VHH binders against Large ribosomal subunit protein uL22 (rpl22). Designs and how they scored, part 23

Target 1, 185 residues: Large ribosomal subunit protein uL22 (rpl22), of Caldivirga maquilingensis (a8mbl4)
Amino acid sequence: MRYWSIRDEDVIDLVKRRYNVTISADQIAKARGFEFRISWKKAIETARAIRFLTIKQAEDYMEKVKDLKAPIPIKEFTRKQAHHNVPWDGWPVAKWPVKVADSFLQVLRNLESNASYRGLNIDNTVIVHASASRGMRIRNYMPRALGRATPWFQDTVNIELVAVELPAELVPKKFSWARVLKAIK
Key: E = the ipSAE of ESMFold2; O = the ipSAE of OpenDDE; V2 = 0.75 times the mean of E and O plus 0.25 times the DockQ between their complexes.

## First folded at step 19 (VHH; framework vhh_gefurulimab)

Design q13 (from y2 with S106D E107Y; at its last look DockQ between E and O 0.65; V2 from the best seeds 0.00; counts 0 for: pae E 8.5 > 2)
Fold by ESMFold2, look of step 19:
Structure q13 (fold): chain B 185 residues (1-185), chain A 121 residues (1-121)
Amino acid sequence: as target 1 above (185 residues)
Amino acid sequence: EVQLVESGGGLVKPGGSLRLSCAASGRTFSDYAAAWFRQAPGKEREFVSLIDWEGDTIYADSVKGRFTISRDNAKNSLYLQMNSLRAEDTAVYYCAADTYDWLFPDYYDYWGQGTLVTVSS
């Protein structure tokens, strides 16, 4: 099924509440990717990390995560995990989910193409909705003794991204940890 | 591509103040995020503070309220005002720069040679 998780009217309302700007539906670009074989928990954390970045900032960020040059701060699902030296409060855990970043990058590239098709200024197009949901389960079988097999399922993740063109003065000009941590708190 | 030189380190008593400077040379320094790291003897280099291209800052929890980072792009300079110094602040302080505001020292490409700060009676 190809239903979007958020309506255009809800996007418009979100933009009005967050940025005090009224946009129309023709300023919205969307992209989805289906059935990625990646960790849903890590996908949730990655979706949070790219919200409110421009498409290009998010693409650059995901490339750096793939190259092990930028971490994803882990806010949820931190119990019993290794801690890292990080400069931010309350989130001592960070990860480099390379496969997840690769999956998000694929959807981000589609989002950029869709935004370009609509004639949006890509440099001013900001991600306002990023979600990761459980997708279709893939049946698989675990080999057992004497030719037996036990069925098991591998979960998949669907990624949905929505971006809008904003006035240039409201667009973050560069990725910045200082701004991300300041805005979150 | 860019050279960084720290200055202003020295010996100071607990509770005292010290201002570190980092002079940068090279093109496009204003495009760089700039940060201070420190390394105490026998310990890993740790994050102290950073300031990005827009002037937004972040501080390590251990220095919040005591240290203030600032930059002067016209002078290609980075500063760290350190107040209420404690013995645990004793370390070699390094300035660092990169085109992204990394939170981890391993990701910075440009470093100064360091300036020693000693806090002791």
Scores: ipSAE 0.012, ipTM 0.331, lowest interface PAE 8.5, mean pLDDT 81
Fold by OpenDDE, look of step 19:
Structure q13 (fold): chain B 185 residues (1-185), chain A 121 residues (1-121)
Amino acid sequence: as target 1 above (185 residues)
Amino acid sequence: EVQLVESGGGLVKPGGSLRLSCAASGRTFSDYAAAWFRQAPGKEREFVSLIDWEGDTIYADSVKGRFTISRDNAKNSLYLQMNSLRAEDTAVYYCAADTYDWLFPDYYDYWGQGTLVTVSS
């Protein structure tokens, strides 16, 4: 069995540190998705971008990314060419990783379902942990000239999301890019 | 649905200061994120700054530390304090509003007519 990257007690501590609120394990919802054939680097950036959003805000965000209406801020992995160089403070690069967004959307929907199942108020449920880790490598073959083929490996990504129900006054009312950028700064 | 009117533009010396205002009408301004954009002659419209519903702000690198965006919801107004102005700041400045704090101008639904800022010695 695969282990979670974070323990419930760690989540509780995280919430205490950030929000100064004590929660119980019953207020925690989790979801995971495995072996997505997506860019790990973009997945990491996406995970960062959706932290501290409500589940619904994150879902809306991912939908907008899929529709090419919203980008993902790229903070760390800026070595590759960006779709857009942006002049915004703390956000030097923007990308539109549609496949990554789609994968996260799947996990978010599972997270929402799990939260609902646990009896949490979805509107007050905030993502406090988001991680993307490397999964198994898939062997593929690249066609070459003269009927040849070269083996190559495609990395997969595992996505883990943890959300907690917070008091309404601590829950962001609206999605905000300013908030997103502040979170990743 | 929302009308925006900029004011405060004018001629200023390099190193000078100017304060732009944007008056909103038609709807409650607090329901909207607001932003400033600018367009210099022969150039594309570019992002300057935005302020969201909670008062969080974003600035273009070119204006960071020099410009300050603020809003007064009671007055349905948006402001841009511009300090240490440079020649390259010369442009028509536009205020924009939307129910979403877009980072790109293409998606903003409401725009002002613009106010000209000229920085020249």
Scores: ipSAE 0.167, ipTM 0.555, lowest interface PAE 2.6, mean pLDDT 88
ESMFold2 (binder alone), look of step 19: mean pLDDT 82; pTM 0.830

Design q14 (from y2 with S106Y; at its last look DockQ between E and O 0.26; V2 from the best seeds 0.00; counts 0 for: pae E 15.4 > 2)
Fold by OpenDDE, look of step 19:
Structure q14 (fold): chain B 185 residues (1-185), chain A 121 residues (1-121)
Amino acid sequence: as target 1 above (185 residues)
Amino acid sequence: EVQLVESGGGLVKPGGSLRLSCAASGRTFSDYAAAWFRQAPGKEREFVSLIDWEGDTIYADSVKGRFTISRDNAKNSLYLQMNSLRAEDTAVYYCAADTYDWLFPYEYDYWGQGTLVTVSS
């Protein structure tokens, strides 16, 4: 059995520190997805980007990424990145990781279902923890000239999301890039 | 649905200050994220700053520490306080509004006509 990367107690403490609100374990919803064949680096950045969004906002965001309407800010992994037209100055590298967004969307939908099952108000449920960890390495073979093949490893990613029901006044009303960028700092 | 009208542009010396205003009409401005963009001659329109619904702000690095975006929902207005102006700040400044706070101009639904800011000695 795989363990969560964060304990409920840690979530409660996190919420207390950030929002100055005391929550109970029954206000927490969790979801995980395993072994997605996606970029780990982009997954980490995406996890950062969706923190402190409501589940619905995050879902909408991921949908927009899939539709190439919204990018993911890239904070750390900026080396050897493809050049993209970014019409803003002094901002982090932006990416449109469609596959990553799709994977997160799947986990978000599970999170929403779990939250609903636990009786949480989905509109007031905010993602407070998002993590992307390396999963199993899959051995693949790259075809080479003259009938040869070279083995290579494809990384997989495990996604973990934790959300909490907050008082309505503490819930972000709308999606905000300012919030996203603040979350990745 | 939303009309935006910029004002406050003009000629200013380097190091000077200007305050731009954007008056919104048609709908309640508080329903929209608001942003400033600018376009210098021969250049593409670029992001300057935005303010979201909670009052959080974003600035381009080129204007950080010098420009301040603010809004007055009661007056249905957006402002840009520009201090320590430089020659490279010369541009037509545009006010934009949308139900989404975009960092790129092409996604905004509503635009003003622009106001010219010229920084010259």
Scores: ipSAE 0.018, ipTM 0.337, lowest interface PAE 5.7, mean pLDDT 86
Fold by ESMFold2, look of step 19:
Structure q14 (fold): chain B 185 residues (1-185), chain A 121 residues (1-121)
Amino acid sequence: as target 1 above (185 residues)
Amino acid sequence: EVQLVESGGGLVKPGGSLRLSCAASGRTFSDYAAAWFRQAPGKEREFVSLIDWEGDTIYADSVKGRFTISRDNAKNSLYLQMNSLRAEDTAVYYCAADTYDWLFPYEYDYWGQGTLVTVSS
């Protein structure tokens, strides 16, 4: 199956709308990863959480998720729980999707390599597109009691990340939980 | 270090308004995320609102649409405009500032002494 990708012209338009700057295609770096055996719902939430971070900020964030030091905030049920918790430090609905974070790190490392190959300033390169889509089904068989195997399908997830070099004044200088939480609301 | 002093609390009728202020010294609020918390007697301290160093804001669901956080960098002050006050808003309101830490942002190490807001008929 041929996977869909965001086009350079759409990236340029998005950057113009969000940042009011015009970029060219040579300021864009992309990376994709295919057929990760991970939860699609968790991958969508993770993609939301890294949008508008620099590549380096996102890599550091995903390493912390893998080490169980930082959760991924989950949009579902946040209003029901907010009165008793601090949303950015103890977000009441949060998950530690370690396998998902590892998958995103692989794609982020490729994104960093691609951006570096293009000669982009990595410190000023910001993720502007992050998507997680369902990929091909993989047939698996699970052994059960009495030696019998049962067929089942495992969906896979494809990850696409796009980053652009921005003028330094528009680049987030430090990580902000408020921006992450705002992006997923 | 940064020092925080709240003011503007008092007795207000339901439906009324108050504006809380928090004056900071030592460093400007633009260097820190700043927030308001509140604590009613016998209750756990709860989050009200924050504004970060880039100006992005977050509100607790219970106050969204009624309260507005803002800051004035020239006066190095944080404000909370509280409208449509209700009895359940009665609490001591605290100003807090975050010691920026890339790994654990929004850990508030600096707190004011609090200002009492009482909403009562």
Scores: ipSAE 0.000, ipTM 0.203, lowest interface PAE 15.4, mean pLDDT 76
ESMFold2 (binder alone), look of step 19: mean pLDDT 80; pTM 0.810

Design q15 (from z5 with L103A; at its last look DockQ between E and O 0.51; V2 from the best seeds 0.00; counts 0 for: pae E 8.3 > 2)
Fold by OpenDDE, look of step 19:
Structure q15 (fold): chain B 185 residues (1-185), chain A 121 residues (1-121)
Amino acid sequence: as target 1 above (185 residues)
Amino acid sequence: EVQLVESGGGLVKPGGSLRLSCAASGRTFSDYAAAWFRQAPGKEREFVSLIDWEGDTIYADSVKGRFTISRDNAKNSLYLQMNSLRAEDTAVYYCAADTFDYAWPDYYDYWGQGTLVTVSS
């Protein structure tokens, strides 16, 4: 049995600190996905980017990433990364991790379903926790010259999303890069 | 669905100030994220600034601290206050609107005709 990385009490405290609103456990929805064969570093950055978006905004964002219409801002893991020229202040690197976005989209859809099942207003449900952790390592083989093969390990990623229903006045009306960039700072 | 018309361009000396306006019509301006772009002669159109639905702003590094973007939803208008103007700010300035805020011109569907800003001694 795998446990959540965050307790409901911690979520409630987080919401209280950020929004000054007291919520109950029945206003919380959660979703997880396991062992995605994606970049862990890019997954972390993606998790940061979708924090404090509504579920629908995050889904739309991930769709746009998949369509190469929107990038993921990269804050920490910029080492050995190709730099894309972005004019925005404080945005050093941008990436279009399509596979990562697809994985997050899957989890987001599960999150939406769970929220709906719990009776939450989806339009007012905001992601307040997003995490990407390392999963199991998978052994692969890399073809080499002369018919040789060398083993290598591919890390997998577990994605965890927690969303809460908030009062309508506290819910962002639309997606905003300014909001995304603020969230990753 | 939305029409944009820029105004306020002109000739200004280095160090001077200018305020651009963009009037929107056709739809409620508050339904769109708004941005300013500029295109200098022989150069590609580049991002200047955008303002989102909550009023949060983003600036290009080249204009940060000098330019201020703002909007008046009641007037369906977008503004760009340009201070400490430099020769390199010379360009045709365009306002753009979209249901998503981008820094890339290719993603915006609605554009004004542009207004020329010339910074010269």
Scores: ipSAE 0.054, ipTM 0.488, lowest interface PAE 3.7, mean pLDDT 87
Fold by ESMFold2, look of step 19:
Structure q15 (fold): chain B 185 residues (1-185), chain A 121 residues (1-121)
Amino acid sequence: as target 1 above (185 residues)
Amino acid sequence: EVQLVESGGGLVKPGGSLRLSCAASGRTFSDYAAAWFRQAPGKEREFVSLIDWEGDTIYADSVKGRFTISRDNAKNSLYLQMNSLRAEDTAVYYCAADTFDYAWPDYYDYWGQGTLVTVSS
C-alpha cells in the first residue's frame, strides 16, 4: 500500500517553522523510489547531506559523488573504517557511496520532473524532506555444487524526497559542508 | 582553474602576531572554499582553518581563539591573522582552494607553494 511518510500539511508547517513563510499545497512536489539495493546507513547520511538544498544543487552534488569529485560526510561509528588525520574530535569520515548517489539522483530527477509538471520554478525549489527507510527484503540464491542453490536475503532501501518552491530571497545559494561540521561540533 | 600565492611569512617572537595573505588568480574565485594548512618539519600537513564561499568558518582546536581567517572576494584574497603565536605554530603555511569546503588536505585540487612562519625567541 502506497502512503506518503509526510503529509502536505506537515510540509506546510515545516516550511512555516523553518522559513516563516506560508505556502500552499500547489507549491509542493514529491518523489519516491522503492527497493534500491544500497546501504541503508549510507543512504541516511546522503539524505542528511542534501536536505535543504535546491533540487539542482542536490543533483549537482550527487553527480560529483558519482564522479568521485565530492565525498559525503559519514559519522564514524566504528574503528574499522578508513582512518584520516583529523583536526578535532568527532570528525566525520569521507565516503563515496556511488551506488547510493546514483539511487538518489534517480529520485531527484523524478522530483524535478514532478516539480516541472506542477509549473514550479525549479531554480527556487528546495528539498525540505529527505528520508531513507528500510524496504522489503529480497530473497536471492547462491549457486552451489550440482545445481543446488542456497537462499540468502538482501535488504532494500526506499527513498522519499519532498521539495517546495520558495521565494527567491529564501533559496540557499550553495550547500555548505562547513555549516554541517559546525552543527556537529 | 585558480592559482594561489602565499605571502607574509617570517620570524616572530612568541606572543607576537603575523598576518598571512593568499592571492588568488582566476575567474570565479568566489565560488571556491579556501583553507589554510600547515606543515611542521617532519610532520604531516595539518588543517588550520577554512572559510567557505558564504563566509562560514571552521578552525582547528589548536588555533581557535588565536587565529582569524577572512576573505575578500573583490580582491581575490584570503587572509590568516595569527595572534598569540607559540613555538608550536612554526611551520610552512599553505593556502588551498576547492569547490567543496573539506578539511582533509588530500581533497584540495589547488595549492600555493607555502610561506614559512618561524616562532622563536
Scores: ipSAE 0.012, ipTM 0.338, lowest interface PAE 8.3, mean pLDDT 79
ESMFold2 (binder alone), look of step 19: mean pLDDT 80; pTM 0.823

## First folded at step 20 (VHH; framework vhh_gefurulimab)

Design k11 (from y3 with L103W W104F; at its last look DockQ between E and O 0.81; V2 from the best seeds 0.00; counts 0 for: pae E 7.2 > 2)
Fold by ESMFold2, look of step 20:
Structure k11 (fold): chain B 185 residues (1-185), chain A 121 residues (1-121)
Amino acid sequence: as target 1 above (185 residues)
Amino acid sequence: EVQLVESGGGLVKPGGSLRLSCAASGRTFSDYAAAWFRQAPGKEREFVSLIDWEGDTIYADSVKGRFTISRDNAKNSLYLQMNSLRAEDTAVYYCAADTFDYWFPSEYDYWGQGTLVTVSS
């Protein structure tokens, strides 16, 4: 019912394709969180924004999002909007999805703990898989006059993160918006 | 702690070129992202360009193709080559640095004093 979306062999293949190194399964750490009551679309974009960061870089980034110090670029919807003095017309809309960032932080902290349990060097442990999938819908009701209620649904989101310890020379030096923006394409 | 000093501003005719420099002192400049912002009279400070510590660059659409940002870490210097200048490029140009490569001016910790560029007649 609750299989990982990616097997260790697939992670090893991904690392070989992206970084041209071979790792063992012992270098992999995983964490999941289930049924977060958050926006799936914003969670997808958040997952994209933290891919290929170290665990620590992703944690710092999500803390900055919660503090409104750094946005997450949202690219899957390009609805016409009022002018916001952004640097270019094709710019993704900047958002501060605080609840989403908090949910990712919970999973990131578990990921860090799992990596530490395996004896991985956290400073060299890079997120190579980040996914957000739809979870169970929760039926709720809005109270109305005269004892009536109106049903509505709340979506939930499951978050899966996988990180690997890499040789230090392949670890990103620090967070870079330029690289995030190039990856959005 | 990083100290930044801009230079190279001045008066230039439309279609002309100008090269701005930003000299950095203090800690190693190569660890910082560096950016140019500008502020025209009566307008908010706006992003022009940035270059991160690995040389990746971002440009505002209004300057893309005309301006080139570069850095020389051996000289602790940041440059902005401005070609095909237009009247709307008139502004005070600011050099900024931070350990993150933000495009929001409020997020930069270190700023220069600014250098005025006037594109007229």
Scores: ipSAE 0.020, ipTM 0.425, lowest interface PAE 7.2, mean pLDDT 80
Fold by OpenDDE, look of step 20:
Structure k11 (fold): chain B 185 residues (1-185), chain A 121 residues (1-121)
Amino acid sequence: as target 1 above (185 residues)
Amino acid sequence: EVQLVESGGGLVKPGGSLRLSCAASGRTFSDYAAAWFRQAPGKEREFVSLIDWEGDTIYADSVKGRFTISRDNAKNSLYLQMNSLRAEDTAVYYCAADTFDYWFPSEYDYWGQGTLVTVSS
C-alpha cells in the first residue's frame, strides 16, 4: 500500500483551522488513483479547483468540464497561455482539460463509494484535500527518417482526494464560481 | 421555473446614482445564483456582477468599486446599486438566475426583460 500525502491528524487540524470544527477520523473518507496519462500541471490546477466542494459538486463540475461547459482556472501555470475573455483582471487562464476531468471523476466516484461505505452523509461530505503528484514516466520513441528514433517520454499522474463530513450549516449549498475563485485567490 | 422582472432604469447624469431591482417569482430566488448583465448599443451582452447562494460576489473590472450587487430573500429580489455612473454605463440591464453561477450569458436559463439605463449630460 502506497503512502498517503496527508495524515488523518493533519486533516483534523486543517478542518479545525478552516471551519473551527473538531472532527474525528471516522468522519474522513479517502480515495486515490494511480498512473493517469494526463498533464501534471493541469491536474494540479484541477485539484485546486475542486477543493472545498462537496463530492457531488465536484462530480458535477468535472462532468461539465468534460462537456466543455465549464473551465478549470489555471492560477500557477500560465506561461505562454492565451488570455481568455473574463470580466475581471487577474483571472487565471482557463482551460478545459477533458482527460484530466475524466480521471478526477473516476477518483471522485471512488471517494463517494468509500464515504458511503464509512457511513458518511454524502451530501455533507466536503473535499478538504486534493493533490496530484507525478507518477512513473513512460518511455516512448518517435520514429524519424533513415531509421532513427528520438525519445518521447510521457509522465503519469497520481491523484489523491480526502473528504470529511461536516455539519450541514458549513457545507456549501451549491457550486459557486465565487467560492471557487475565493478559494484559489 | 423562475420569472424575473427588472425595474429602476432611467436617465441619470454622469456621476449620479441609480438602483436597479429585479423581482423574482415562481420559485424562491435564494435557490438560484443571480447575476446582472448589460448590453450597450452595438455591443454584445456583457457580465456586470453576480451573487451566489452564500452571498459571495463577483464584479466586472469596469464596475468594481462603483456597483454593488445584493439580494433580499424576504422580498425575493435582486438589486444593483450603481454609483458614480459614467456614459459608458449606458445600456439595457438584465437580471439573470440559474442553479449554476457563471459570467457567460449562455449559462443562464432565466432572464428578465431588461431595463434601460441612460447616462448623459
Scores: ipSAE 0.200, ipTM 0.602, lowest interface PAE 2.3, mean pLDDT 88
ESMFold2 (binder alone), look of step 20: mean pLDDT 80; pTM 0.813

Design k12 (from y3 with Y102F; at its last look DockQ between E and O 0.48; V2 from the best seeds 0.00; counts 0 for: pae E 8.5 > 2)
Fold by OpenDDE, look of step 20:
Structure k12 (fold): chain B 185 residues (1-185), chain A 121 residues (1-121)
Amino acid sequence: as target 1 above (185 residues)
Amino acid sequence: EVQLVESGGGLVKPGGSLRLSCAASGRTFSDYAAAWFRQAPGKEREFVSLIDWEGDTIYADSVKGRFTISRDNAKNSLYLQMNSLRAEDTAVYYCAADTFDFLWPSEYDYWGQGTLVTVSS
């Protein structure tokens, strides 16, 4: 049995600290996806980038990433990554992880469905928790000359999203890079 | 469509201050994210600062702590307060607006004509 990485009471506390609003458990929606064959590092960065967006904003963002119209800012995992000329000088790396975006989009759609099922106003539902954890390792081997084989392992990723319905006045009206970057800091 | 007109540029000594203004017309400014860019002689146009619809801001590292971007929706205006100016701040400064707060110049739909800021002793 798989457990959530965050408890409802922790979500409520998080919302209280950030928004100074008290919510109930019935205002929370959750979604998970398992065993995606994607980069764990890129998934973590993507999770950070979509936090505090509405579900719809996050979906739109992921669509843009898939279309190579919007990047994911990379904060932590910048080693051996090519630097890009980005406007945020202190953030030299941005990527377009299409496969990661696709996986998140799948989970986001599930989140939207769950939120709707719970009777939440989707337009006022904001992602407050996003996490990516390592799943199982797929063990593959590459054939080599002389009967040799080299390990070619691939890690999988589990994605967890939690969203809450907030008062309309606290909900971001539009997607904002400023908000994204602030959330990642 | 939005028209943008920059003003406030001029000659200033190092360590001095200057305030740039960008007046928007055609549509309500509150519907747009706004940004400042600058282009120094012989260099490419670079990002300076951005302010979104909710007032969240982004600054280039080179201007952090010295420049402040602000907007007045009632006046349909964007501002850039520049303090502690340096020679390297010399450039033509452009204001830009879009319904999306892009970070790259090529993505902005609306641009002003620019205003020259010269920092020299």
Scores: ipSAE 0.220, ipTM 0.577, lowest interface PAE 2.4, mean pLDDT 88
Fold by ESMFold2, look of step 20:
Structure k12 (fold): chain B 185 residues (1-185), chain A 121 residues (1-121)
Amino acid sequence: as target 1 above (185 residues)
Amino acid sequence: EVQLVESGGGLVKPGGSLRLSCAASGRTFSDYAAAWFRQAPGKEREFVSLIDWEGDTIYADSVKGRFTISRDNAKNSLYLQMNSLRAEDTAVYYCAADTFDFLWPSEYDYWGQGTLVTVSS
C-alpha cells in the first residue's frame, strides 16, 4: 500500500481502532527523512519491525541491528529460507541491514526530538505509523563487452515515522521479538 | 550476569516423556528471556523454544505440539516438558538467557553446561 504519508485524522482513527483510545493531534509527533541510499525492500521490512514499539525501543532495536545483535525479519516468505539458523520453516527470513538500520535511527532520533519539543512523555510515545517509500532513482550505466552500456538504477528511500503518546498501561514495557513476530502475523 | 544449571536429562524410550529444568542464579530471572537449544552429535546447536519475560513463547517446528516451555519467576526456573519423544530428539539440551529474546544461539551470552537426553529403545 501507500507508505508516503498519513494524515493526523488517519493517525487518530488508527489509534482508536488499535488501542480504543481517543487522542488529539497535539499527541502526535512526526519525522521524515529523504533520499536515503538504501534498499527499499529492506526498508519496508524494517518499518514493519519497528511499528508499535516505543521510540526508545525502536532506537535500541536499530542499535542492536547495527551491532549485529538483532536481525530484521523479512516478511516475504514465499521463497526458500535464507542462510541463517532460525527456528521455523516458512516464516520470515532474517537479515542484518546495517545501513538501513542506521537510516531509520537517524529518523528515530529526529522523531524523539520532535516528540520532546511537543512535551510528550518519550517513554510512553509509541510508533503507530512507519513507512518507507521510493524516492528519487539515480539512473546509472555499466559498461559491457562490445562497448554497450547497461542501465541500472540506485534506489533512494524516504522514511516517515509517526508516534503518539499513549496511556502508560497501553505502552509495551520492553522490546520483544516474540511480540514483533506475533504482530506481523 | 546470570548462571544457569540444567537438570532432568536421561535415557527414555521412544514415546516417553521427560521434564527438563533450568535453575537461574545471580539476577532476577523475570527480566530475562529464556530459551532451550539442543545439539545432536555432529550437528550444530539448534533452537528448540523460548519464553520471554511476559510469557510469550516460540517453538521450533520440529517440537511444536510435543514440547511445552514454561517459567516460574518465583523460583527463577525455566522448564521444558518433552512429550512423545523420538529418536531424533536425542541431544544435549542447553538453557540460555538474555535480556533480549534472541532466536539464534550465537547471540546469547549466558548458557548452562547442558543436560543429555537420549531417546532409545
Scores: ipSAE 0.013, ipTM 0.354, lowest interface PAE 8.5, mean pLDDT 79
ESMFold2 (binder alone), look of step 20: mean pLDDT 82; pTM 0.831

